VHH binders against Putative glutathione-dependent formaldehyde-activating enzyme. Designs and how they scored, part 6

Target 1, 157 residues: Putative glutathione-dependent formaldehyde-activating enzyme, of Halomonas elongata (e1vbt6)
Amino acid sequence: MLLEGSCHCGAVRFRVVSPHPYPFNRCYCSICRKTAGGGGYAINLSGDADTLVVHGAEHTSIYQAEIDGLTSPGERHFCSRCASALWVFDPRWPELVHPFASAIDSDLPRPPERVHLMLENKPDWVEIESREQDRCFAGYPDESIAEWHARLGLEEG
Short names: E, the ipSAE of ESMFold2; O, the ipSAE of ESMFold2 at other seeds; V2, 0.75 times the mean of E and O plus 0.25 times the DockQ between their complexes.

## First folded at step 1 (VHH)

Design f01 (framework vhh_lunsekimig_d3)
Fold by ESMFold2-Fast, scan of step 1:
Structure f01 (fold): chain B 157 residues (1-157), chain A 117 residues (1-117)
Amino acid sequence: as target 1 above (157 residues)
Amino acid sequence: EVQLVESGGGVVQPGGSLRLSCAASGFTFSSYALYWYRQAAGIERELIASITSGGSTNYVDSVKGRFTISRDNSENTMYLQMNSLRAEDTGLYYCARGWSRYTFDYWGQGTLVTVSS
């Protein structure tokens, strides 16, 4: 599915093809929460990096987290004008880009099951609104994004 | 108390093989994604392989087809099987615990791999 996205001010607009467009992963870690998680979590989608087209790229800036004095090669791209978090790109996996669901303007499909991950890192004020079918993990989930789509019988397009 | 302890490094000739181990304690091992990082002299630390709690793996292009990451949740241990070793694979290998490829909240002390003719 072709996904279209933008920052709040409109200076940056982008398109990317996602083979797995369900917004099912909710990540509660401190980086996701502090950079893209007004509700206590961020939602990352999967996208094909070579299909990414950006308009207004001159308005994007990159944040790389510092971990024990080392700069992570993971790139969090955001609008330098309005601060909207847009996507994550890691050159160690150049085939993938992860747009934030919050930056997507296209109608995303409703996930039949959500996965809540990194729960041991959530603040006490964040409540998990888990549905009967949802899955919760203290750390990482036990399946990939592609495996989740396959298990639930969900196909791209 | 979270601990990650690497072992299995050593000196090997080009084309040889080594198996690295990362023994973990102090956390629910099965719930975490785990990573192998490599640091070569004069080069920044590079993530070379990852494995999710469910067993899905990813590799940097330079090691694809040569290295295999695996985990044994019953033994709280992660492995890196390294085949067809090259001189450029020389470095200090670290295991790390994290919840994404952008964050590692614990590191081991590393194990040295030297590929020499």
Scores: ipSAE 0.000, ipTM 0.151, lowest interface PAE 14.7, mean pLDDT 79

Design f02 (framework vhh_lunsekimig_d3)
Fold by ESMFold2-Fast, scan of step 1:
Structure f02 (fold): chain B 157 residues (1-157), chain A 118 residues (1-118)
Amino acid sequence: as target 1 above (157 residues)
Amino acid sequence: EVQLVESGGGVVQPGGSLRLSCAASGFTVSSNYLYWYRQAAGIERELIASIYSGGRTNYVDSVKGRFTISRDNSENTMYLQMNSLRAEDTGLYYCAKDYYGSGWFDYWGQGTLVTVSS
């Protein structure tokens, strides 16, 4: 699926092809929450980095989180004008790009099952609205975005 | 907190065997997706083998039938048994875990070097 996205001010617009477009994961850690999570979590999608086309790229800036005294190689790309979080890129996996569902303008499919992760790190004011089919993890989940799509038969043909 | 430590590399002749180990801490290997990656000098990193939470395995075509990925849940360790090694298998091997279910892989440490030469 072709995904189209943008920042709030419109200075940055992008498109990327995703074989795994379901917005199913909710990460409650402090990095995702503070950089991309108005609802107390962030949702990452997957995309083919080779298909990423960006208009207004001169308005993007990169943030790399410091974790336990080390700079994370993961690059969080955001609009330098309006601060909208746009995508994550990790140069160790240059074939992949992870746009945030919050930056996608395309109509994303409704996930039949959600995954809630890093719950041990969520603030008390953030409530988990889990359905019976959803999965919840105190820390890391037991599957990738690609594997979730494969397990539920939702891979793009 | 989450750590993966690779070991078991070395120098071996073509046709030889090695077993790599990936010792995990901060999570349980039986409940997670784990991967072996290979990085050769001047060549981009490639995914070699994976093991899924349910025990299913997957291999890149060049290693199918030669490499076997496995887990020891009591030791919280993942292994890569490498048989019939070829010169093209030379490289730095490191293990990875899927980070936050995002399709984003993370790994820790220096990796373990495998050199296959005559």
Scores: ipSAE 0.012, ipTM 0.238, lowest interface PAE 8.6, mean pLDDT 79

Design f03 (framework vhh_lunsekimig_d3)
Fold by ESMFold2-Fast, scan of step 1:
Structure f03 (fold): chain B 157 residues (1-157), chain A 118 residues (1-118)
Amino acid sequence: as target 1 above (157 residues)
Amino acid sequence: EVQLVESGGGVVQPGGSLRLSCAASGSIFSRNALYWYRQAAGIERELIASITSGGSTNYVDSVKGRFTISRDNSENTMYLQMNSLRAEDTGLYYCATYPGYSYKFDYWGQGTLVTVSS
């Protein structure tokens, strides 16, 4: 599925092909929460990095978190004008880009099952809206984004 | 590209020892902090041990003094030496780098199972 996205001010617009377009992952880690987590979590999609086309790229900036005094190679791309979080790119996995669902303008499908991850890092004020079918993990989940889509028969070409 | 391969899990009696290994190629082990997570009963996963690129370690209180995390950057391998094992240590053990870097979880493997039972 072709996904179109943008920042709030419109200075940055992008498109990317996602074989895994369901917005099912809710990440509660401190980096996701503080950079893209208005509801206490961020929702990330999977996209093919080779298909990413950006208009207004001169208005993007990159944040790399510091962990134990070291700079993370993971790149959080955001609009330098309005601060909208747009996507995550990690050069250790150069085939992938992970746009935030909040930056996607295309109509995303409703996930039949959600995965809540990094719950050990959520603050007490964040409420988890867990449904019977949802899965919860204190840290990382036991399956990839691609494996989740395959298990539920939801993959796109 | 990064692939993490956990090994060393198995069935062990209370009071026994196991050494877990996490092997990978690339700069992950030379420049980044590394972590061991444990998932017990399939419901919840917790961070149990960490080691920075400079060798500084941290442990959750329940394993402090019993577990030792170490790294060998020349072999691109991280270890978790587990001593004085208890029934509560039973679970699936994952190696990882700090959360929020990447969402390509299939490079992390499925973990290694440790069962403390007799």
Scores: ipSAE 0.006, ipTM 0.186, lowest interface PAE 9.7, mean pLDDT 78

Design f04 (framework vhh_lunsekimig_d3)
Fold by ESMFold2-Fast, scan of step 1:
Structure f04 (fold): chain B 157 residues (1-157), chain A 119 residues (1-119)
Amino acid sequence: as target 1 above (157 residues)
Amino acid sequence: EVQLVESGGGVVQPGGSLRLSCAASGFTFSIYALYWYRQAAGIERELIASISSGGYTNYVDSVKGRFTISRDNSENTMYLQMNSLRAEDTGLYYCARDRLGWYSPFDYWGQGTLVTVSS
């Protein structure tokens, strides 16, 4: 599925092909929550980095998290004008890009099951809206984005 | 459920070799990117090597040409072959996994395996 996205001010627009377009995960870790988590979590999608096309790239800036004294090589790309979080890219895995669902303008499919992860890092003011079919994990789940799609029989584009 | 267990550390003389193993369980190993980190005394924890699900490898300059990261998907095991070991390679070596389609360099850590390079 071709995904179209943008920042709030419109200075940055992008397109990327996603084989895994369901916005099913909710990550409550401090990095995702503080950089892209207006509701206490962030939602990442998968995209094929070779298909990423960006307009207004001169308005993007990169944040690399400092963790346990180590600068993460993972790049969080955001609009330097309006601060919208756009995607995550790690040059060690150049084939992949992870746009945030919050930056996607395309109609994303509704997931049949959501996964709530890193709940041990959730602030107490954040309440989980959990459905009976949803899965919850104190830390990381036992499956990747691709594995989640495969388990539920969802089509890859 | 998800576990990463490092082994293969030990005491070795300068110029020697060691092969570290990271045995994984509780997940579909073949689709994850995997990392080796090193924690040395007085030095920040550092990423030494990585291998993607597609087999792409990366190394820090200090180990490039001496260390080789590899994976055996049939055995759910990742390896770090360390050759031409130096005193500066001494430290605790940790393995970690990432998510295909989701980036986190702090995904699950093992307990670490100690490598000591001394005379």
Scores: ipSAE 0.007, ipTM 0.191, lowest interface PAE 9.0, mean pLDDT 81

Design f05 (framework vhh_lunsekimig_d3)
Fold by ESMFold2-Fast, scan of step 1:
Structure f05 (fold): chain B 157 residues (1-157), chain A 119 residues (1-119)
Amino acid sequence: as target 1 above (157 residues)
Amino acid sequence: EVQLVESGGGVVQPGGSLRLSCAASGFTFSKYWLYWYRQAAGIERELIASITSGGSTNYVDSVKGRFTISRDNSENTMYLQMNSLRAEDTGLYYCAKGTYDSRGYFDYWGQGTLVTVSS
């Protein structure tokens, strides 16, 4: 599926092809909450990095989190004008890019199952809206985004 | 500096065994979840085993009963004991650390160690 996305002010627009477009991952860690998680979590999608086309790239900035005293190679791209979080790129996996569902303008499909992760560091004010079919993890899940889509028969082109 | 160094890969016959090690430095090892990933030629990289900071383990179905993940917090080392190896287990094995405060889809990990199951 072709995904179109943008920042709130419109200075940055992008397109990317996602074979795995279901917005099922809810991450409750402090980095996701503070950078892209107004509801207490962020949602990352999977995209093919080779297909990413960006307009207004001069208005993007990159944030790299400091973890255990080292700068993470993971790049969080955001609009320097309006601060919209746009996507994550990690050069250790150059084939992948992870747009935030919040930055996608295309109509995303509704996931039949959601995965809630990093719950061990969730603050008490954040409520988990979990359905019976949803899966919850104290830390990271035991499957990748692609594996989730394959398990549920939801793989796209 | 954070370092994860895999070792223990090699060539074995079907039915054989290998033990992989992941030696860690530069962070508080006991606080993190740790993972083994496998990358085979023409196949997407997959998570095969995980171990929490508390020692709880999880495995993909294809390796359950054959592989055992463990950690030694005093030595800052994680292991993957691989028994009853099959040709399908051939691949590059990576260890990875998660963070309690970060959800990078990917976090820091090592360069990998190659396992080849052939006769």
Scores: ipSAE 0.011, ipTM 0.209, lowest interface PAE 9.2, mean pLDDT 80

Design f06 (framework vhh_lunsekimig_d3)
Fold by ESMFold2-Fast, scan of step 1:
Structure f06 (fold): chain B 157 residues (1-157), chain A 118 residues (1-118)
Amino acid sequence: as target 1 above (157 residues)
Amino acid sequence: EVQLVESGGGVVQPGGSLRLSCAASGFTFRINALYWYRQAAGIERELIASIYSGGSTNYVDSVKGRFTISRDNSENTMYLQMNSLRAEDTGLYYCAAYSSGWKYFDYWGQGTLVTVSS
């Protein structure tokens, strides 16, 4: 699926092809929550980095989180004008880019199952709206984005 | 720099055994979920075994009771003990890990070939 996205002020717009477009992962960790999680979590998707086209790239800035006392090579790209979180790119896996669902303008499909992860790091004011089919993990989930799509029969050919 | 390096693949007879190893450098296993995948000719890569930080394990039905996944956090190494090998177990075996708890930090090894033949 072709995904189109933008920042709130419109200075940055982008397009990327995603073989796995379901917005199912809700991460409650402090990095995702503080950078992209006004509702207490962030949702990211997967995309083919070779297909990424950015308009207004001169208005993007990069944040690299400190994890375990070291600077992460993962790049969190955001609009320098309005601060919208846009995508994550890690040069160790140059084939992949992870746009945030909050930055996508395209109509995303509704996931049949959601995965809630890093719940041990959730603040008390955040209330989880979990459906019976959803899965919850105190820490790490046991499958990747691609594995989730495969398990539910949603993988794009 | 993060690397996963598999070893232990080879050619074995039906009913034989092999032990695969996956050694990590540049990060520690202690809190991570760890996985073994298999890629058979003509089919896509499938998850065959997993082990979580708390020690619980999971296996695909075709290997349950024959394969055992284990981890040694002090040696930063994961193992797959394969017993009662069958021709259908032939394939490339990959180890995988998540470094810091977000899936875009996935680490994969380069794979090791297991051939079960007479």
Scores: ipSAE 0.000, ipTM 0.108, lowest interface PAE 15.2, mean pLDDT 79

Design f07 (framework vhh_lunsekimig_d3)
Fold by ESMFold2-Fast, scan of step 1:
Structure f07 (fold): chain B 157 residues (1-157), chain A 118 residues (1-118)
Amino acid sequence: as target 1 above (157 residues)
Amino acid sequence: EVQLVESGGGVVQPGGSLRLSCAASGFTVSYYALYWYRQAAGIERELIASITRGGSTNYVDSVKGRFTISRDNSENTMYLQMNSLRAEDTGLYYCARELWGKSAFDIWGQGTLVTVSS
């Protein structure tokens, strides 16, 4: 599925093909919450990096997180004007890009099951709306984005 | 529960070989990119080798040709074969997993000590 996205101010617009377009994962950790989590979590999608087309790329800036004193090679791209979080790119996996669902303008499909992760690290003000079919993890999940789509029969080209 | 446990470290003389193992529980290694990092006393952890979901491997220049990363999907375990060991290879060796291409979410093992001394 072709996904269209943008920052809030409109300075950056992008398009990317996603083989896995369901916005199913909710990460409640401090990095996702502080960089892309106004609701207490962030949602990452999967995209084919070779298909990514960016307009206004000169208005993007990159943040690299520190994990236990190590600078992550993963690049969190955001609008330098309005601070909208846009996508994550890691040069170690140049075939993949992970746009944030919050930056997508296209109508995303409703996931039949959601995955809530890093729940031990969420603050008390964040409330979890977990459905019976949803999966919850105190730390990391046991599944990638691609594995989740495959398990539920949702992997469509 | 997601866990990585390293083993196979030890004391070896220069020119020797060791094979490190990284056993995974709570997830399937064949679906993830996995890494070996090395931490020596007084220096930051260094990425030395990686293997992608598709099996492609990458190495830092200092170990290329000497170290080989691999995985056994049936054993749910990743390996690091270390040949022609040198004193500079001494350190704690950690395996790590990234999830969903989010470099910010590494899962680390406890580390296994490799000592190369004459």
Scores: ipSAE 0.000, ipTM 0.176, lowest interface PAE 14.5, mean pLDDT 80

Design f08 (framework vhh_lunsekimig_d3; at its last look DockQ between E and O 0.87; V2 from the best seeds 0.00; counts 0 for: pae O 5.2 > 2, unsure alone 63.3 < 65)
Fold by ESMFold2 at other seeds, look of step 2:
Structure f08 (fold): chain B 157 residues (1-157), chain A 118 residues (1-118)
Amino acid sequence: as target 1 above (157 residues)
Amino acid sequence: EVQLVESGGGVVQPGGSLRLSCAASGRIFSSYALYWYRQAAGIERELIASISSGGSTNYVDSVKGRFTISRDNSENTMYLQMNSLRAEDTGLYYCAKVYRGYDYFDYWGQGTLVTVSS
């Protein structure tokens, strides 16, 4: 699926092809919450990095999280004008790019199952809105984004 | 849940060797970048070595040439070969992981104690 996204102010627009468009994974860690998820979590999609097209790239900036004195090589791209979180690119996995679902304007399909991850680092005020079929993890899940789609027969392409 | 378990620590004389292991649960181990940290009493935890999912390694200067990080994705295990050990290498050694598409260092273990003592 072609994903089209933008920042709130419109200075940055982008497109990327994703065979994995379901916004199913909710990450509750402090980096995701503070940079992209004001309600307590963020959702990273996955797309083919070679297909990413950006308009207004001069209005993007990069944040690299610092954890235990180290700067992560993961690049959190955001709009320098309105602060909208847009995507993550990580040179450790150069074939992939991870748009935030919050930046996507295309109609995303509804996931039949969600994954809630990094729950050991969730602040107390955030409630998990899990359903019976959802899966919950204190740390990272046991499936990749691609494996989740393949297991449920939802992979596109 | 994916959990990390450190092992292989012990008491060693200066100049000796130890091999640490970090075993992970689950079969998505190859999706992680992996790290070793150490913590001496009364100081902050410090990174000492890392290995990317593609096998690229990095070391802090104080261990370069003495320590070797490696990974065996078929066994879901990362290793730290520690040679020419010195008293300043004494501490708790932790492993950490970062999953593809995320930034947070996920570690939660007791660590494995290395004591370099005359």
Scores: ipSAE 0.145, ipTM 0.508, lowest interface PAE 5.2, mean pLDDT 85
Fold by ESMFold2, look of step 2:
Structure f08 (fold): chain B 157 residues (1-157), chain A 118 residues (1-118)
Amino acid sequence: as target 1 above (157 residues)
Amino acid sequence: EVQLVESGGGVVQPGGSLRLSCAASGRIFSSYALYWYRQAAGIERELIASISSGGSTNYVDSVKGRFTISRDNSENTMYLQMNSLRAEDTGLYYCAKVYRGYDYFDYWGQGTLVTVSS
């Protein structure tokens, strides 16, 4: 599926092809929450980095988190004008790019189940409104984005 | 839920060798970048070695040429081969993981103790 996204002010627009468009994973870690998640979590999608096209790239900035005294190589791209979180690119996995679901304008499909991850870092005020089929993890889940889609037969190539 | 379990520590003479293991549960082990840290008494944790999902390695200067990090995705296990051990290598060794698309170091193990002494 072709994903089209933008920042709130319109200065940045982008497109990326993703076989994995279901916004199923809710990450409650403090980096995701503070940089991209006004409701206490963020959702990372996955797309083919080779297909990413950006208009208004001069209006993007990059944030790299520092964790335990080390700078993460993960590049969190955001709009320098309106602060909208847009995507993550991580050179440790150069074939992928991770748009935030919050930045996507395309109609995303509804996941039949969800994953809640990094719950050990969830602040107490955030309530998880889980469904019966949802899976919860204190840390990282046991499936990749691609594996989740493949298991459920939801891959869109 | 993916947990890390360190093992292989022990008491060894200076100049000796040990091989540490970090076993992880879960089918997605190959999607992790993996790390070894060590902590001596009264000192903060120190990153010593890393290995990407594709096998690229990095080491701090104090262990280069003496330590080798490796991974076996079929066994969901990372290793640290430690050769030419010195008294300064004494400490508690931890492994950590970072999952594809995320930034947090996930530390779930209690570590494995390495003591270099007579």
Scores: ipSAE 0.220, ipTM 0.583, lowest interface PAE 4.6, mean pLDDT 86
Fold by ESMFold2-Fast, scan of step 1:
Structure f08 (fold): chain B 157 residues (1-157), chain A 118 residues (1-118)
Amino acid sequence: as target 1 above (157 residues)
Amino acid sequence: EVQLVESGGGVVQPGGSLRLSCAASGRIFSSYALYWYRQAAGIERELIASISSGGSTNYVDSVKGRFTISRDNSENTMYLQMNSLRAEDTGLYYCAKVYRGYDYFDYWGQGTLVTVSS
């Protein structure tokens, strides 16, 4: 599926093809929460890096997290004008880009099941709205985004 | 969750060799970037080696040419081959993983102890 996205001020617009467009992953770690987590979590989608087209790229800035005294190679791209978090690109996985669901303007499909991850890093004030069918993990999940789609019988595109 | 278990540590003489293993249970091992960290008494925890999902490697200068990181996705295992060991290599060795689209490092267990002594 072609996804279109933008920052709040409109200075940055982008398009990317996602084989897995369901916004099902909720990440509660401190980096996701502080950079893209207004509700206490961020939702990362998958996109094919080779298909990413950006308009207004001169208005993007990159943040790289400091973890255990080291600068992460992961690049968090955001609008330098309005601070909208847009996508993550990580050169360790150069074929992938991870747009934030919050930056997507296209109608995203409603996931039948959500996955809550990094819950051991959740602060006490953040409430988990988990349904019985949802899956919860103290750390990372036990299946990939593609495996989640396959398990639930969902079509790519 | 993917569980990582470190092993292979021990006591070795200077100039000796050890091979550390980090074995994963569960699935999606190939989706992780994997790291070896070292924590020595009185020294801050430091990254010593990394390997990407595609097999690209990186090393801290103090171990370049002596240590080799590798991974076997079919066995869900990462290795650290340590050659020409020195007293300063003594410490607890931890493996850590980073999942696609995330920066947070997951550590598992208490690590594996390497002691280089005469």
Scores: ipSAE 0.188, ipTM 0.568, lowest interface PAE 4.9, mean pLDDT 83
ESMFold2 (binder alone), look of step 2: mean pLDDT 77; pTM 0.764

Design f09 (framework vhh_lunsekimig_d3)
Fold by ESMFold2-Fast, scan of step 1:
Structure f09 (fold): chain B 157 residues (1-157), chain A 121 residues (1-121)
Amino acid sequence: as target 1 above (157 residues)
Amino acid sequence: EVQLVESGGGVVQPGGSLRLSCAASGFTFSNYDLYWYRQAAGIERELIASIYTGGSTNYVDSVKGRFTISRDNSENTMYLQMNSLRAEDTGLYYCARGFWSGYRPGYFDYWGQGTLVTVSS
C-alpha cells in the first residue's frame, strides 16, 4: 500500500510503500512517549526505505536519543517548523523506514488486534485501552511487525 | 566503554542442557532491558528471550518452557538456562542491550560477539 503523509504545517510531505500498513502497535517507552506520544504512546508502521520520497526535506530535522551518555544511531525525523514527528530511520537497517501513524494522511486500515508494548515504562496517568483480542507485553513483543501481519492474514505488498 | 561478553556455548546432545552468560560493563546494568538473540545459518537473527528492568520476562513460543532468562544486577550478568535442547536450537547466541528507535526487532545499540551452541548427536 502507498502511504501519503505530511507534517501539520504542510512544509514536509512524503510518500512511502508499506507492505505492512496496519497501525496495530502502541509503544509506551520513554522515547516514543516524549517525542510522539501525546496519548502516552506512539504508533509507527513499516515502510520500504527505497520507496520513500520526501518533499520539503530541508525542513526536516533529526533527533538521536541518548542512553547512558551514548548516542543512538536511530534517527527520529521531524518537521523543524511545527515539530510533527514523521518517521524513524536506522542506518543499520537501511532497507526499512518507520513512519508514524499520526503523520499519515492516507486512510489506514483498522487493526483487528492491537499490541501494547513496553508497558513497564508506562506512566501511571496513562490508561491502557485494551480490548479482549489485544496483546500486552511488559517489554518487547514476541513477534515482528511482518509476523503480526502474517499471523492475521493481513500481508500487503 | 560499553561491553557485552557472551560465554557458555559448546556442543551438547539433543535433550541436554546448557547455560549461557552475558557479562556486561561500562553502563548501569539495572537500568536496561536485556535480550538473547539467536542466529542460525541462513536465517535472520531472531529474538528468543527478553528480561526487563522490572524483572518480567518474555520468550518466543519455540523456547517457552525450555529456556529461562535471568539477570543478576549485583554481578552485571544475564543468563540463559537452556533445557531440552533440540537440533533446531543450534546457532550463534548473542546478548543485546535494549534500546528502541522503532517497532523493528533487532534495533539494539550494543551486541556481544556471540557464543556458538551446537546440538548434535
Scores: ipSAE 0.005, ipTM 0.194, lowest interface PAE 11.2, mean pLDDT 81

Design f10 (framework vhh_lunsekimig_d3)
Fold by ESMFold2-Fast, scan of step 1:
Structure f10 (fold): chain B 157 residues (1-157), chain A 119 residues (1-119)
Amino acid sequence: as target 1 above (157 residues)
Amino acid sequence: EVQLVESGGGVVQPGGSLRLSCAASGFTFSHYALYWYRQAAGIERELIASITSGGKTNYVDSVKGRFTISRDNSENTMYLQMNSLRAEDTGLYYCARPSYGDYWGMDVWGQGTLVTVSS
């Protein structure tokens, strides 16, 4: 699926092809929550990095999380004008780009099952709305975004 | 370099105790959550215990009341105190550090330490 996205001020717009467009994961860690998590979590999608086209790239800035002298290789791209979180690119997985569902303007499909991850990092004021079919993980899940789509029969090719 | 090194595994009789240690280096230990995983024969690797940077702990039901996870930020070490050990606790025990936010999976793994509970 072709996904279109933008920042709030409109200075940055982008397009990316996602073979796995279901917004199923909710990440509760402090970085996701503080950079892209108005509801206490962020939702990351999967996109093919080779298909990413950006308009207004001169208005993007990169944040790399730093833990007291250790810099994460993951790049969080955001609008330097309005601060909208847009996507994550990690050079350890160079074929993938992870746009935030919050930055997507296209109509995303409704996931039949959600995955809640990094729950041990959530603050007490964040409440989990977990459905009967949802999966919950104190840390990271045992399956990738692609594997989740395959398990639920949602592969589009 | 970032490393996690486990120790404390061994052979023990049912009902016995072992204390596993996970020594960390190359990062600011106090800022990270840390996990213990277990890989048993015929069973997929599973998360058995976790401890957040703030000290909040979680356990899988099969080890609650028997295992205690703890951390010493001054020594850059995480521990797993294992009491009332059972044959089903046999396996390789790994410590792991999660990567941040939007990454999928563990960022750093230890080499594993073998725990065998047998008569």
Scores: ipSAE 0.013, ipTM 0.177, lowest interface PAE 8.0, mean pLDDT 81

